# Ledger of designs, part 6: miniprotein binders against SET domain-containing protein 9 (SETD9)

Target 1, 299 residues: SET domain-containing protein 9 (SETD9), of Homo sapiens (Human) (q8ne22)
Amino acid sequence: MPGRLLRGLWQRWRRYKYRFVPWIALNLSHNPRTLRYVPEESKDKVISDEDVLGTLLKVFQALFLNDFNKQSEILSMLPESVKSKYQDLLAVEHQGVKLLENRHQQQSTFKPEEILYKTLGFSVAQATSSLISAGKGVFVTKGLVPKGAVVSMYPGTVYQKYEPIFFQSIGNPFIFRCLDGVLIDGNDKGISKVVYRSCNGRDRLGPLKMSDSTWLTSEIHNPLAVGQYVNNCSNDRAANVCYQEFDVPAVFPIELKQYLPNIAYSYDKQSPLRCVVLVALRDINQGEELFSNYYTIVS

## First folded at step 6 (miniprotein)

Design P27 (from P1 with Y41L)
Fold by ESMFold2-Fast, scan of step 6:
Structure P27 (fold): chain B 299 residues (1-299), chain A 80 residues (1-80)
Amino acid sequence: as target 1 above (299 residues)
Amino acid sequence: SKVFVWIRGSDPEKVEEIVRRAKEIAKELGGEVVVRVEGDLVFIVVEGLSEEDAKRLAEEIRKIAEELGVKVIVTIKPEK
């Protein structure tokens, strides 16, 4: 009876996926006229999940090793299977840590942006946008970003489709909507900041952090965690990056989770942690600002 | 002082017994207990203990794990 018409309408809707511009997704001051959709048959992913994972592990491992004197403390509280991966380095640190501590820290520690450059061949950082009144933007500060590279991550608290997002949704330009309805709240202020810090404290395993909270500060430890400041493309500014969803696999190294700039609002052991990366659509040169190409609500 | 306990890949009933007994002892010593599950790992953190009470808790958890045939890693971090 009514089922055939409903099936036809829902099949049409299911042939498309939708994305929302972060600052428009739940901002009631914007009254959309049209929605842009991604066809179900269209590949929403520019690179493989394996490529995303490989890039994140490479960067996070380099950050971990750059700060090894402090990281060796958390290793003392982890299983032998984790410690054994770093046994040679632990032996060196134990042998001479007090005698060489000041020398080692002064000579070996690089800024996160330097580690990113040494690891991927480029650096990115947030700065004042080239767009008038846009506030922040993200720039390639050093090196060359090759097409297909992971350039940035969208930080923030991850909300499942049916989880309440109350006051933090009001006037918040930094909510990213995933194709499946999962939301990521990347606002670094107000109630959103309090929620992220609360979840980060909830999930800590003693000195071991299960997420990066430094993106909420001026001193960012994961230099990729600036994605919420990437501005939308326009007629005058062509897109050079696009958003891609990524689920953290269960086998992700526990000692590297501290660099993930995302945290689940509610603890759910059955659902993987959702992350969002920005992937280069072309080679991007030093000095260029990043502009996203995404499917959005438009006036 | 803080006490950190890792339990891996054991009978869920035995793990639950270790967690239950650890919580009882920690509560009697005035400590705050946090339990987290990460895959096949169970992680227990106890905070707010004196150095002496932290050592006692760690020793008792090791004994309980040995009684139940479960392998645990127990470490202590001093605080001010």
Scores: ipSAE 0.000, ipTM 0.400, lowest interface PAE 12.0, mean pLDDT 77

Design P28 (from P1 with Y41M)
Fold by ESMFold2-Fast, scan of step 6:
Structure P28 (fold): chain B 299 residues (1-299), chain A 80 residues (1-80)
Amino acid sequence: as target 1 above (299 residues)
Amino acid sequence: SKVFVWIRGSDPEKVEEIVRRAKEIAKELGGEVVVRVEGDMVFIVVEGLSEEDAKRLAEEIRKIAEELGVKVIVTIKPEK
């Protein structure tokens, strides 16, 4: 076992080596999703961080309450300051709900897509794209998306610019590149899927999940977590959404972190979790497919 | 069995002492330790302990927290 100094040198050599994997450069060159261009005079953000946060908290709070029977177990592990926000609901669960249990169970849980509709006035879901050979796309399935609305999130493992992403980058069209070099791997298959699940298991605190992993399954809990399937705009299909980067604030409610479809590749207590949202550029009607702008040269 | 520790405190020195001593005891018992910081809260998860060792760890952590005047929540859960 090497000493501390020698171990540090060996770890630096290993990190340096992983940063120079050739196929990472090749994937970045060939995949428009990994490139982003913002003109000098343009705003990088379409809506405020406060508007993004407000939307996410509103949706996640509604999802939490919809699943309260399971969430009440998690609350038993949380500080009184968190439990106090839900004390009225906890009292009902312990005292009165037993009498109405069968009725409550039948009515207590809605599909996530229905919760999204009740919360924001629209719902989105993945389906077969209107584009030839594009595979999946994302559609407005119900309601109306107003201009400036958060319509989806780009799920996946978050890699800081110095972290290795070697095997995951091979033939992977779902790597999103942020302006600062942070990468998000939204691939729902292969090694990318294994890595996300491993990180989710690493960060799990008993029944308390620190990220959403259900976007990797057919039973999606956060209906916004479909952003990686939004197709690039073309001459035949104009962009109606754009990507916006968002850092989760340190004071984000712990009980709602389970709905964040992103997880850091390595634990870093100093860095906020990077998320990416898709924001509507115009009003989008029911039945329309979402198309994003990928014409970005990373600064 | 798994031991979950939830610490809330504004004094980082006292919180760090609890984390340090918890890691020390957990490693002596052969447990795997994970520490996560979320805002003003610190979570410690210890896995791979027997029920007896999990109870011992929980008791020691509660004692340390009481000595330092820090509020903690400690929960033990069987591993599947």
Scores: ipSAE 0.000, ipTM 0.406, lowest interface PAE 11.3, mean pLDDT 77

Design P29 (from P1 with R8K K71Y)
Fold by ESMFold2-Fast, scan of step 6:
Structure P29 (fold): chain B 299 residues (1-299), chain A 80 residues (1-80)
Amino acid sequence: as target 1 above (299 residues)
Amino acid sequence: SKVFVWIKGSDPEKVEEIVRRAKEIAKELGGEVVVRVEGDYVFIVVEGLSEEDAKRLAEEIRKIAEELGVYVIVTIKPEK
């Protein structure tokens, strides 16, 4: 959430940017993800927006249903058009305490990674990278990732090209730059973490969250929200995933927005929310680490 | 206590009237009001109300909605 102090500082730094500011340039140039170059005549999308949307809805719906006892409380504040989608499950609750108690005793809540496996046929998680210098990486922990699958999402606060991102950019390797200049700050620490949590609180509708904040914690609810930890390809490690930009459509179910790991820095609902997914370039086997095909400015 | 209001927006003039009157009542009761548009619905959240004031606000909003023939959902949540 941009405060008046941050606005004032950014106005001064925006003016200052017309002059030489080497430390800002150095911070952005040290991360290939913030400098994206797409070759002429290359397509910016590997799969359709409809395929991305279908995958996200499938996973988020499964996560919602897995946690229905808690989610039914959220449904109490939502319109009939939303509640009617879950009428059969709500009717089971009205059928009596005994029957519901027996159902819950026999049905255990699955971990998010297990839900991902049950819905897409694979699971992913962050772990120590196979590269000594890279810290964290993302691995296929179960199943098989088929070519063209959405395998991860890049979480974080979404900044329009004119919005202040001064302090968040210092020493931050997790800022992703979209082709249109939109930035996504996926850093899980420091001021970036505070900003995301502030925006999440701003947008919350009582018990209904409008974005996922759990990627900032040890108890991750959306298992796809690990994209910022995917390492770049190298001579020794070929890329097996690529970044694809995705705008959340207006028809996106309100009750599932809680699983979107992105939030706009400024509250402006005139523009769709920008997300970034990682898409498999080939079949990826269990145990393999993900490596992104990044594009950089090569001038 | 918090009061949550969802308004189904089929007639923008009637929805605007409900929002306007809800804001006036909430302000008189000392509540903090946030209004948001989510698709075809308008959401109002009022915070900082006593249990009695929250019930009064909810009842007034339901009365206004019934008067205007607009579908609303009003929910009261207790605050710690």
Scores: ipSAE 0.012, ipTM 0.516, lowest interface PAE 8.6, mean pLDDT 78

Design P3 (from P1 with V34I V45L)
Fold by ESMFold2-Fast, scan of step 6:
Structure P3 (fold): chain B 299 residues (1-299), chain A 80 residues (1-80)
Amino acid sequence: as target 1 above (299 residues)
Amino acid sequence: SKVFVWIRGSDPEKVEEIVRRAKEIAKELGGEVIVRVEGDYVFILVEGLSEEDAKRLAEEIRKIAEELGVKVIVTIKPEK
């Protein structure tokens, strides 16, 4: 019985929770590269919250407009204050030639990574890492990343300081630990994947999604949502990006929330949604792999 | 048909009353109700209604909102 087994394991952990910490410490000690202290300089915000917000809004707005034929259906469910932003485009969609324009537009839409390039002057994607032992990595596939640019986002389910994450943390190298104790579970498999999809279903309003779930699939809609695959720096590879925490402001456009690759585990919204971005520490050339100077909980 | 209700901010007690009464009417009509709070907005989506029941629900919600002095936007979307 899975439910009875999990309940027994949870009760045992709760009874012996003080033994949980030594297991995490021992696991981290087996990977010296993940135990590197993050310099205080890299913990400070490299760019302002306004710069992060501006970049995300610019990219998400471009993605929204790129598939407007699909988005116009979602807009029909939103307030006039949101619809009025797109009034000219909605008028074109509703002229009675929608079918022909939709087919033409569908043929001319760009891939998400091409939109990223047109919007920020570069593109990134996950591929096999240049480090033989590391599996996946993230590369600059086109253009030039300038110092201070937002190059990626760390996707996943957001857990507040005291929310239960124990089972999701077992064998999971994709848990990011924020400075305030908030965790982000960016694992695209197993129980972590099921949890994210469950939360995404919980929060959606009919066809309107409140978070991006496509990072869990091979067809990614937000091309920035690859941050969990960025490898930590090593003696052979210097860090060229750093992690920066960002809280989504209340003024964030509701129609663009579908591109945020993060979702709160709890429905209770005591705090704004936490996101994590990766920011360039220097200019990064086409073909270079991204390396961070921060560690996550490892399996 | 689907009924979409949008409420912006306002008195939390009045908003809760609109949500409660909307759920009650929707259940009587056999509809499925989804409620979400997002920033300054409260959204109510009711699915699985006939066109006539959707119109009835929309009109009742408008009356409740007028009674409470709350401005709402109610939209009916056909399901195809």
Scores: ipSAE 0.044, ipTM 0.578, lowest interface PAE 6.7, mean pLDDT 78

Design P30 (from P1 with R8Q Y41W)
Fold by ESMFold2-Fast, scan of step 6:
Structure P30 (fold): chain B 299 residues (1-299), chain A 80 residues (1-80)
Amino acid sequence: as target 1 above (299 residues)
Amino acid sequence: SKVFVWIQGSDPEKVEEIVRRAKEIAKELGGEVVVRVEGDWVFIVVEGLSEEDAKRLAEEIRKIAEELGVKVIVTIKPEK
């Protein structure tokens, strides 16, 4: 509960732009994920933006259909063409089910991880890392990840280069730095969690959520939203995924935005929403832990 | 009750005119207006209206949209 002083400080930071704060720079330099180096020999994008978009739409559409009864309030606010689209897709899904005599046996509800497996041929989840004292890691829990597949997303609040990230940067190992200077704060605790939830509430349109907030809870809706827990490669653990930046296009279906695990810190509609995906560098087998080729720069 | 107006992919000048007229009518009815742009969508949200005033606002907005040749979706939700 902020007093008058805290409200005054937050108001000043909301108006603060294009100002250098040395303390922030020092704190960010202490986080391995904040300083990223990609060798010039390695291209930044492994797959096209169209491939990323296609994968996200495929997964999010399947999640939407799996929870179709819970989407009725959202659908009531949207054009009839949107309802018709999903009803047609649901009809095709129902045709894939063998005819059952008993109607209450016709349930297709699955866990998000099962939907991921059905749509992409694999599933991923966070668990205790194979590295001693690394805490969490991300594993392929089912199926086979083919080279070039989108394996996960880096969730969190998106900060533009000029936006203040003061308190959120303190002791935070989950700040990802994009090549253009955009930052993503994927910390699921403390002030970072409060900021994300605040932005989610700010952007909400009645029953329509403009971002996924469930990655902050134990019951995740988007099973890809575990990217902040992927550990960096080492001599003993070769990289099998890489980070790839993706801007959400204006034509992205509004009803599927509820599955995007990213939200802009400032309410700015001229800039597309930045997301970060992790893309497989090789085929990855069931049981393998994901390791990124993310490095700190030494100058 | 809340009134939600959805506009997608239309002439910016016509959308601005719909927003302007919606704000004028909402103020006369004592409602609070919020306008948001989400990708290719423009949303007008009006809060603090009685059910009767919400229905009147929705009908007026539909008439304005029809005059301007803009397709809109107008939905009324209870605030309770």
Scores: ipSAE 0.013, ipTM 0.541, lowest interface PAE 7.8, mean pLDDT 78

Design P31 (from P1 with E38D)
Fold by ESMFold2-Fast, scan of step 6:
Structure P31 (fold): chain B 299 residues (1-299), chain A 80 residues (1-80)
Amino acid sequence: as target 1 above (299 residues)
Amino acid sequence: SKVFVWIRGSDPEKVEEIVRRAKEIAKELGGEVVVRVDGDYVFIVVEGLSEEDAKRLAEEIRKIAEELGVKVIVTIKPEK
């Protein structure tokens, strides 16, 4: 099987432009050239940042509206400019309370996966991988994923290139390395989990969360936040998604930040939050598993 | 009770003055203060106050904001 593996790797060499190298996380304080495997000018984006932003806002807005009964209480603590966007829905909500109707029947909510389907035309979820011994994988559970669609996000704590990540980086297969040296730790266990929860609590604005922490639990609120479980492509499984880096713009709606599955390790009010999305390389059918290219190196 | 303050200011010097004075009053009342900045928004949370002290803090913050010409939203929630 080694001869077949080597031929498969060689055939894919020309398609690969990125290298995921978690062991160099320990060397973030060293010469920047040792942290780069591919020049930044070789970075390709599959879709525009505007397309990424539009997709995220569409999904997060739908999630917010689906959970409006709970979100309306948070709106009471937000500026009028935010509340005014929802004034018609707040009026309907108050009329429902006044009429003493059965709220469970009158205000039915959908599961996050169903909201994703209604919003983008497909849903995804983690399940046991089709690869022997790979553990978890991510599947298209409903609908059709069109080429160029955002299919998931890589959750986790964001470390700038000079920030320490020592113990979290050791034996951790869920650290994603961005081209500029930024790291995202998507591990849902151990010290990585504690760090994310600590940062989430640190940045909380009273009852309003500034990031999503539910990807660390069995009750995921943002159904896109499963990207760390997408397996690498193999000799028998071609990549059908690729990673794309995205910086959250300053104009991002504050009430929707609770759905962003990423948080900065250090409190930095001036730097935009780094996110990573997975984008479809082709149309992906219901029942297919997602496979990414962690190693994208060109000959 | 908890006091939640939302500030959106175009003048960071005036916003910083509101934050400074709010911290001083909150500490005087024995409250624990948390301040967060997100773009042009500054959010102050004060915890560990009685309902009476929370109302006093809220009124003082509104007066300070009015004095400086800055728009603020102040909300009080009971601690559960």
Scores: ipSAE 0.000, ipTM 0.397, lowest interface PAE 12.2, mean pLDDT 77

Design P32 (from P1 with V37I E38Q)
Fold by ESMFold2-Fast, scan of step 6:
Parts: structure tokens; C-alpha cells; sequence
Structure P32 (fold): chain B 299 residues (1-299), chain A 80 residues (1-80)
């Protein structure tokens, strides 16, 4: 054991580690984005879990179908119950004259943001924020976002309440804190990027990905996976979206998991995967920047 | 080569028996085994097998599933 003076330092470190590791993980500078507080009189959820699930499945299904030429390769590895959902599309690839006619009339593969527009009636993307010094922000680039719509997802590695993220948390403004103590590390750089990619490789089932890693690149496949760049509301910028926690159900289609921009840090976890969506608090018009209704615990 | 196994069954005891026997055979062949539960499916990945051992594992798993009346899909892919 350490001597008397060193014992004092170890005892202080033990208290610090026990009580303050979450604060280190959550940007000690008190960045509002890393803390969440919901008053007792306020609801945690704006829309039902069924509405969140329905929206995600609709978008992911459309992305899957848009990329069907590549996805049909993956389907060859999956059970017949999964393949049977896509029998009509698979049959088109095996027909003679009808295949030739359909190919001639088929449209080209669309960009992900165009698929989002076609499925939900709007599109979002990151750009330079309207706020000075904020860097990136997220804007409605096309269409109209209706009140209650899922407009974005907070990507990143999911850490359970007691899992350490000390090293990745240093100087990281993109750690989101859930109400139950679960953390999501949405940083697309440095050690956080390496950790996410490692987890993605760990969980991959051959060519079948269990999470989306493209949010770490310039070629984003899930256009919703920009939530970490949504800026906080202020006196000058009213909130138009809020964060809502969502657990991925066990019945989630396996072929669509590749579009989920979240992955559990621990691969042996049997609990459902935690996701965080951003939900519209009002109708949001084309050209508007998104601002989150994010409350910080102030002491 | 890699072996991918998808098991769909309502009888958890029979599914567990297939997983147990598959793990034993894979370990005997020197493969690394990963088991995942994905909705109604149990997914087994075995890595680090020769092509011959992968084919042998796949055949044994199909036989076990047939004996137990459980539907399985077994696919073999070369490792990159």
C-alpha cells in the first residue's frame, strides 16, 4: 500500500473516481449537450415507441430497397423468412423480357437524403451553423417537418451506467447522457471513432453489419445520423426539437440493423440497444436550423 | 472459411441443444465460435476453419437440426 501522504491522494482519487467519473465523461466544462434534466411535471417522451419504431422501419426499408442490387447479395446469407419479404424484387432479377423492360424504365439509385424526403416528406443535413463559433448545425434542407416527426438520431457508441469511458471522454463535447445514466459517444474523431469502428467490426456477421458506421465518414448512408451536431436552444434561438430515448426491440428486422447508428460497447449485453432520436416540437420549415430543447442540471 | 448458422425455433430446449452440439464440434475443429440472439433467431458464426472443416461442420449441424425437427440455414463463406 502507499504511505500516509500517498494514502490521502489515493483516498481522494477513490472518492473522485466513484463520484465524478460521470462528470469527466460528460465534459467537465458543463456543456449543456452532455447533460439532460426533465422536470417531474414534463414527459420524457413526445411520441410513442411504436411511432419511433414505425418511422425508423419506414426509412430503413426505403434505404434498403434503394440499394437493393448490393443488398440482394446479403439476402443470400439470410433465412428464407427474411428473403421471402423481398421475393418480388428477387424475381425481377431472374425474368427475361420482363426484366429487360423493367430495367429500361427503372430510375437510378437515389442519394440517402432524397430517400428520406421521399419517405417522410423532408430531408435534413449538417452544415455551418447560424450561430457564431458553434461550427456545425443541422438544417431542414427540403420539405416540411411536421410536429411529432423523428428528424434525426444521435449516433455513437452506447455505454451502460457502470461502464468506464474515461479515456474517450476527455475533451469530448459529443457525449449524450440518458436519464438512466446510459451514455452515447457521438464523437466522429480520435479514440471515439476507433472504438466505434472496433465494436462495428466485432459485431459484424460476415458481410451483414449490425450497425451503421458511415456517419463517421463523408458518405452517410443513414441521413438521420446527424443528431450530435444539433445545437442547444438559447434565448435567441428557441428549441424546435427534443431528445427522446428509444430501445430497439428484439423483433427489429436483422437486415435493417445496418442502418442503426448506435452500437453497444459491451458485445455480451443481452439488453436492448439504446438509441436517441430527435423529435419535432412544432412544424419546421425548409431552411430552418434545428435547436434542441435540452435542459442542463444546474447547481 | 466462416460458417454462418441461422436457427429459428419455438422450442428453446431444442435450439439450445443445437447450439451446444455445434459449439462442441466447432471447438474440436479449432474454430472460434460467436453466438448471437437476433429476435426469433439464434445466429452462430464459426471462424478460423479450413474449407474442409467448414463443410464438415455445416453437414453435422444440418444433421442435428434434422434429428430435432428444427429449421436451420447454414452458409459457408471464404475468409478475407
Amino acid sequence: as target 1 above (299 residues)
Amino acid sequence: SKVFVWIRGSDPEKVEEIVRRAKEIAKELGGEVVVRIQGDYVFIVVEGLSEEDAKRLAEEIRKIAEELGVKVIVTIKPEK
Scores: ipSAE 0.000, ipTM 0.361, lowest interface PAE 11.9, mean pLDDT 77

Design P33 (from P1 with V34Y R36K)
Fold by ESMFold2-Fast, scan of step 6:
Formats: sequence, C-alpha cells, structure tokens
Structure P33 (fold): chain B 299 residues (1-299), chain A 80 residues (1-80)
Amino acid sequence: as target 1 above (299 residues)
Amino acid sequence: SKVFVWIRGSDPEKVEEIVRRAKEIAKELGGEVYVKVEGDYVFIVVEGLSEEDAKRLAEEIRKIAEELGVKVIVTIKPEK
C-alpha cells in the first residue's frame, strides 16, 4: 500500500537535475491531485474506450451544430458526406423543436452547458466547493448523472515522460499524474496558461484549432473541461467519480479537435494525444458536488 | 503576422507547385514556411511577416492557386 506512493516519487525524481529535486519532491508531497493512488483491487477503466469516444463525439458534434453558422470556414473544407451529415443532424433537431431550418443566429444558439444537458441529460460546472478552504469544486448543476457517464475532462498541457515541467510544477496543485508517468498540467494561471496558449498557437491550422483553449477563459466552449477542480474524497465525503485515461484515436474528426481540452507539450505525430476523463461511480443527483477516489491525501 | 493556406482535394503536383512558389515569395519577404498535413488537408504556414507583407503574400498565393485551378482558403493572424 505505502509502496506505490514512494515509487511514484522516486520515478519523478529521475526526471529532474539534483539541484531541483528537493523542491519538486516537496511540491508533489503537498499536492494530492498529482499523486494518483490506484488500489490493486481497482480497475483502471470503469467504461470502455469506445464508450468514452462515443460520448465525446456525441457532445462535440452537438457543440459544433450549436455553433454551425460560425463554422463556415471549416465546413467549406469538409467532405460533402461530412457536410451532409451535419445538415441532416440539424434537420432532425429542427423537427424536434419545431424551428425553421434557418435559425436566428443570435437567439437560436444555446449555452454550452445547455447543449451538454440536451445531449447527456445533465450539466456540470465549477463553483465554490462545499469544503472549507478547498476553493473551487465541480457540481451537477442540472439533470441526473447516471453511473458510468463521462462527467468531465481534465484539461491542460500533456507532458510525456522526461519532458521538462520544472517551473510549471512549482506550487501547482493542478498537475495530474497518469499511471504511465504522463503529466497533465491543468492550471489556468501563470506560466502554465502561457505554455498551453503557446502550444495551441503552434498547432493551429488557420481556422482549424487542434485543441480547446477556452477553458482558460470565462467563456468555456467545452462544458466538460472542468475536471481539474474536482476535489478528493475524504472520510466525510465519499467518492462519486474516478479518473480514467483515454488516448485520442488517429481517426478522430479534424473539425471536432477544437473541443479537445488537451495539447501535447512537444509535437510527436506518432503518439496519440492523452486525455483524462472523470466517470461516475454511481448515479449523481442535481446539486451534488463531485469527489474523486483515486488521489491520496498526504498527512 | 502568420499566413495560413488551407488546401484539400487537389492534384499533388499542383499542391507542390503552390508550396514551391509560396516558399520563394516568403523568402523574398523574410518569412519562414512550414507545410503541415492533417489527414486529407495540406496547410502552408508562413511566419515572421509584417502585416503588410502578410497581406501581399496572401494575395500572391491566391493568384497562384487561381492560375492552377486549386481552391484555397487563406487566413492571416497576428503573432502574439
């Protein structure tokens, strides 16, 4: 049991030069979100990769359709079959809502959290945590989250093993550590924010964004991109979600990459992009705060 | 400023000609050219240009594409 945490710290120490090791080790020991503890009796995955992919595609397609008039440059470059698919999906939506095909652009679009609700039957958002001094937390703001649902994503810059993350790790409670040593820096401030925006600009292809950067702003486009604010469980607060790692497949639709809230620190076209989702361990009711069970509390 | 050129569904030989001529013009203007491929799409990215030179390059690329019968989308973004 205690060996897993100590092995994690030793593996991270190998990544940094000696003069920086004490600072990095101290920071990691005081950041329970960085250290993922998975009991041997636990499964790494609650739902299949196909279920994760299906959920993300469903949500992202709905977001794309909601913003259809603003996607004109992207649409002009898509295959006719893909354009027809989106037009057909819009026709089905209009039939259900009794709207004209050509909606009024300023009034007919919904907020991202409303699209999430219409798509999955629930919505989530960050707010002040129910825990004293915990800062932000994530709540189910509308609807019911069924067991096995993807409820959020952990946004941020993805660092492969042995990539430099020294300055971003100092005093940063939002670094998620994957089981294989991959790190995700979900901090929305300081140098972490600058790094994410730099990588987003590097990978941008004209009107095509290869990642979502709006989670760094007050106007979030992907309402799932709030996972870094989910608090750890405690004796008084039982876990209701768990973290699950997911690799984006190579055949992921190019027009939907703009909703992925993760970007690789270093360009490597042969490695899949790592994402992390939060999956419901039970049905979660409107008004409930999300708590994860896969991080340890260091005391 | 950065200039982005978006190409899809074109003869590879014609795409290569657009890239070659874009590199020549960008070199004249002091910019750097990168070619990126994502699936069936080919992007020409030019960096390190003034706003005026970026507009000139974009216009020249549009002319070249029209000469070759290739449909392109060209966008200009400021460097921050």
Scores: ipSAE 0.121, ipTM 0.602, lowest interface PAE 6.3, mean pLDDT 78

Design P34 (from P1 with K71W)
Fold by ESMFold2-Fast, scan of step 6:
Formats: C-alpha cells, structure tokens, sequence
Structure P34 (fold): chain B 299 residues (1-299), chain A 80 residues (1-80)
C-alpha cells in the first residue's frame, strides 16, 4: 500500500527534522575528523576518566601557579574554601610585595609550552603540516609522549544533540561530532569565534573566567588547546593519537576552569561540560606530527 | 581479521560502486559485511576474514577507489 509507505517516510522525516540542519551542514565539510565512530565491540576510551582528570588538573594547577601573581587578585573574590588552598602562597606574596617597596609588573616565569614540558615530560605545538595540502598540523616539539598520555584537547563551543547550529556550520571543517551527537565547533575564525567569545563573556564570575578563550589568539595559555589542527591519518601516515570524550565533573576546581578550552552554547547546569582529548596510541618521539583516527579501536 | 573502510563524501554513484564491489569481493572471501552511512561518509566493516584475505580485500578496495578517484582509508585489525 502506497499510503502506508508514504506515512512511514513522513514519520522518519518528522523524527529527524530537528537534527536535519546540523547533518546537512556537516555534509559540507571535507574534514574527516568531524565524524567519530567506535565499533560495537571496542571500548570508546583508551584511558580512564580518572587518568584524564588527573592529567588536566596537574597541567592546569601548574599553569595557575606559574601565573600566581595575577591569579592571587582573583582569589580574593572566591570562597574561603578555595582561598584556603593557597593561604601559604598568599601570605608570602603579600609580605614580599610590602618588603620590597618595588611596584612593577612581573611576567609569567615560564611560557605555557615550557610548563607543559616540566609537568608531563613533553610539549606540543601547531606548525606547518608535513602534508602538502593540509595547512597546519600539530607536532611533538620537546620530550617524549608516552603511550596513553593526553597530548591535546579539542577546543570550541559545545552544542548539545538537540541544539541547532546554523551559519557557523556552513563550510566549517572544525566541527567535531561526539558519539552521543554532541558537537564541538573548534573553528578559530568568523562567526564561530564570535559565538565562543560571547559564551565566555556570559559565563564569567566577576573577573574569573569559566573557560579558556586564548586558543583564539596568538598567546595561548593552555598549550594543549590545539587539537582541532591535528590531521587525520591516511594510508601513508598512520594514526598515533585517537579522540576520547571526557565530561568535566562537578567537583572540578572552580579556579582552574579558566583553562578548559570548551564552553556550552546554551546554559545548562544539569549537564556536565563535554571536552574531547587526544590520547597517544604509542610512544611518540620529538619531531613527530600527530595524526588522528576517525574511530577508536581498542580491544 | 576485520577490515574497516572509510569513504569520504564523493559522487554518490561512485561510492555505491565501491560498496557494491567491496560486498562482492567480501562474499567471495567468506566475510560478513556491515555498511553504515552517516552524512556524506560511508563506513564498511568486513568480519570473519583470514589475515591474507583481509589484506587482499583492502588492496582491491584501494585500487577500486583509485580507479574512481574517491578518497578512502582502509585499515585491518586482527581478531583476538
């Protein structure tokens, strides 16, 4: 019966019409990183959530302490439970400033990439890719990346699976699709950049930023926030990293949220913030370029 | 061994030809084929192949894709 066939097609269209725009827009992308697939028998995670959290806290805490002179001003506006963690450092800084009678600004002691190296034993940065047509790529610039290490984060605005993404999805190769349909827009240009900055401004607690926006600039504060520039593997270039999703736990330290290179498009306190990390599939030597796989296959 | 094939968006007729030929070769080798379409990407998974047959399938799919001018990634995973 033709009426029953047409009704079935209409019902399928009705179920997917609210997600239609994002999928049409993604079809304009030539970047295979936008579509993550995990085979049914494979784990979707290479390392535990505890290992991801531990790595991020270690790096972000080191970045915070490296910039403590500026961060101590923000601590005065935070709850006593947060200030208590840094009381010894605050007391020393107050006494030091008073005794010196010297009033000049000091820059961070080390560059973020050097803090990453001191913290994890390696550093990564974007540079011109070894692939002729790829533009940018990400390289291990110092040290050794051990198998299972978090080597990068995919920055950008996070869209829930029911949220429309409009003009920023057109011709945008930097939209990453999570397994559950959550999208991350890591484009550092145009309307995507404006949207991220707008959301960053919305979520501030006074002078305290709740996300990192420096990945949109030349002065990157979180040196891991280069994941959108990692090129896909090919027959000539084997994958050495894979994508892994991570939800920021409610217990995450408020003073360190400023280093998270992701922000939710819509305000939703009930849903954890989605992040995406890139995890090493093998030991990666200094000078090697990172190449990702569109699917995670771990037995 | 399993063979994973990823086809980036291209002319739909050319993609259909790759899928058709991949299924034909896989059936001759005794493999089980699963095809998934997501947006402009097509994923093919072939299971139940020996290592030698998996290598043959992967090489033939690459040749077909090159013939048609379609970009593909083909990977082989041993079964535990």
Amino acid sequence: as target 1 above (299 residues)
Amino acid sequence: SKVFVWIRGSDPEKVEEIVRRAKEIAKELGGEVVVRVEGDYVFIVVEGLSEEDAKRLAEEIRKIAEELGVWVIVTIKPEK
Scores: ipSAE 0.000, ipTM 0.295, lowest interface PAE 15.1, mean pLDDT 76

Design P35 (from P1 with T75V K77Y)
Fold by ESMFold2-Fast, scan of step 6:
Structure P35 (fold): chain B 299 residues (1-299), chain A 80 residues (1-80)
Amino acid sequence: as target 1 above (299 residues)
Amino acid sequence: SKVFVWIRGSDPEKVEEIVRRAKEIAKELGGEVVVRVEGDYVFIVVEGLSEEDAKRLAEEIRKIAEELGVKVIVVIYPEK
């Protein structure tokens, strides 16, 4: 088949062609926040992938259960292997119209930040930075963050090295560069916002969401999804968190994917979804602002 | 209306046959088809169908799965 061969060559050329354009734009160093460099003597990962996964599952499971009345409707559309994990809770809801009415009337649902506190022993939120003219920052609003804890996630659209990110890169301080060249666009405005929403709509399976889009709104469902507002360390402010890359494993529960604040720009790739977490370098007290250990790539 | 299909299959040949036939029927009905692989399941979503066409598609997919001995979950979801 000649047509298939020609399409394959065009697809290869398209991938090769677009792979280098984002690198050229980023290497002009218009915004150093889009670049990351880890010194050769530094570890790329502070905690294990198993620890990251365990923390995310614990938080997302708690968020899911906090909203169970709504989530039970989604569960009715999922395979039995998923529904069986929640069988006891579904049985209670099936039997008790009065119990469901009483729960609703009592407003037993907690705010996401309170669920984070109950789950991990701390809460974080964005606010005006302690740095003059820095705009937003991220603070520990309640509790104590222990060394090695996952304290936030870097939300946004995930671009592979060969994927175009032209207009989104212009004047955008929220593009994070992974060590392998994968980019995450965490800008909550303009074309970046439109792209994320488009990808989220593309990947939806009716009411079943495959990513969290609420970080783009005032009603945030995943309270960890504030990582793009964490300011870089400076001479006056030591780093207390660092970036760590994490790939979502194939065994990740489908009903909890709605809390992942990342989405792939192209779905036709069969690789795992890239996420980025921020991990505490020391114990962080209530009221402290988060500052990242961020490095610029020098070429 | 939307039609959601979850296929659990360890036999790729049979799963692919269900996907192929589902796409064919959905196209005849003017529906848009999206296929996803998530863990041990293949998901098919068909959008842009009338309620009657969604019911017809769901019934046909169930028949195909039964013929092939493959476990499927088919759900019709009404859209606003």
Scores: ipSAE 0.045, ipTM 0.565, lowest interface PAE 6.9, mean pLDDT 79

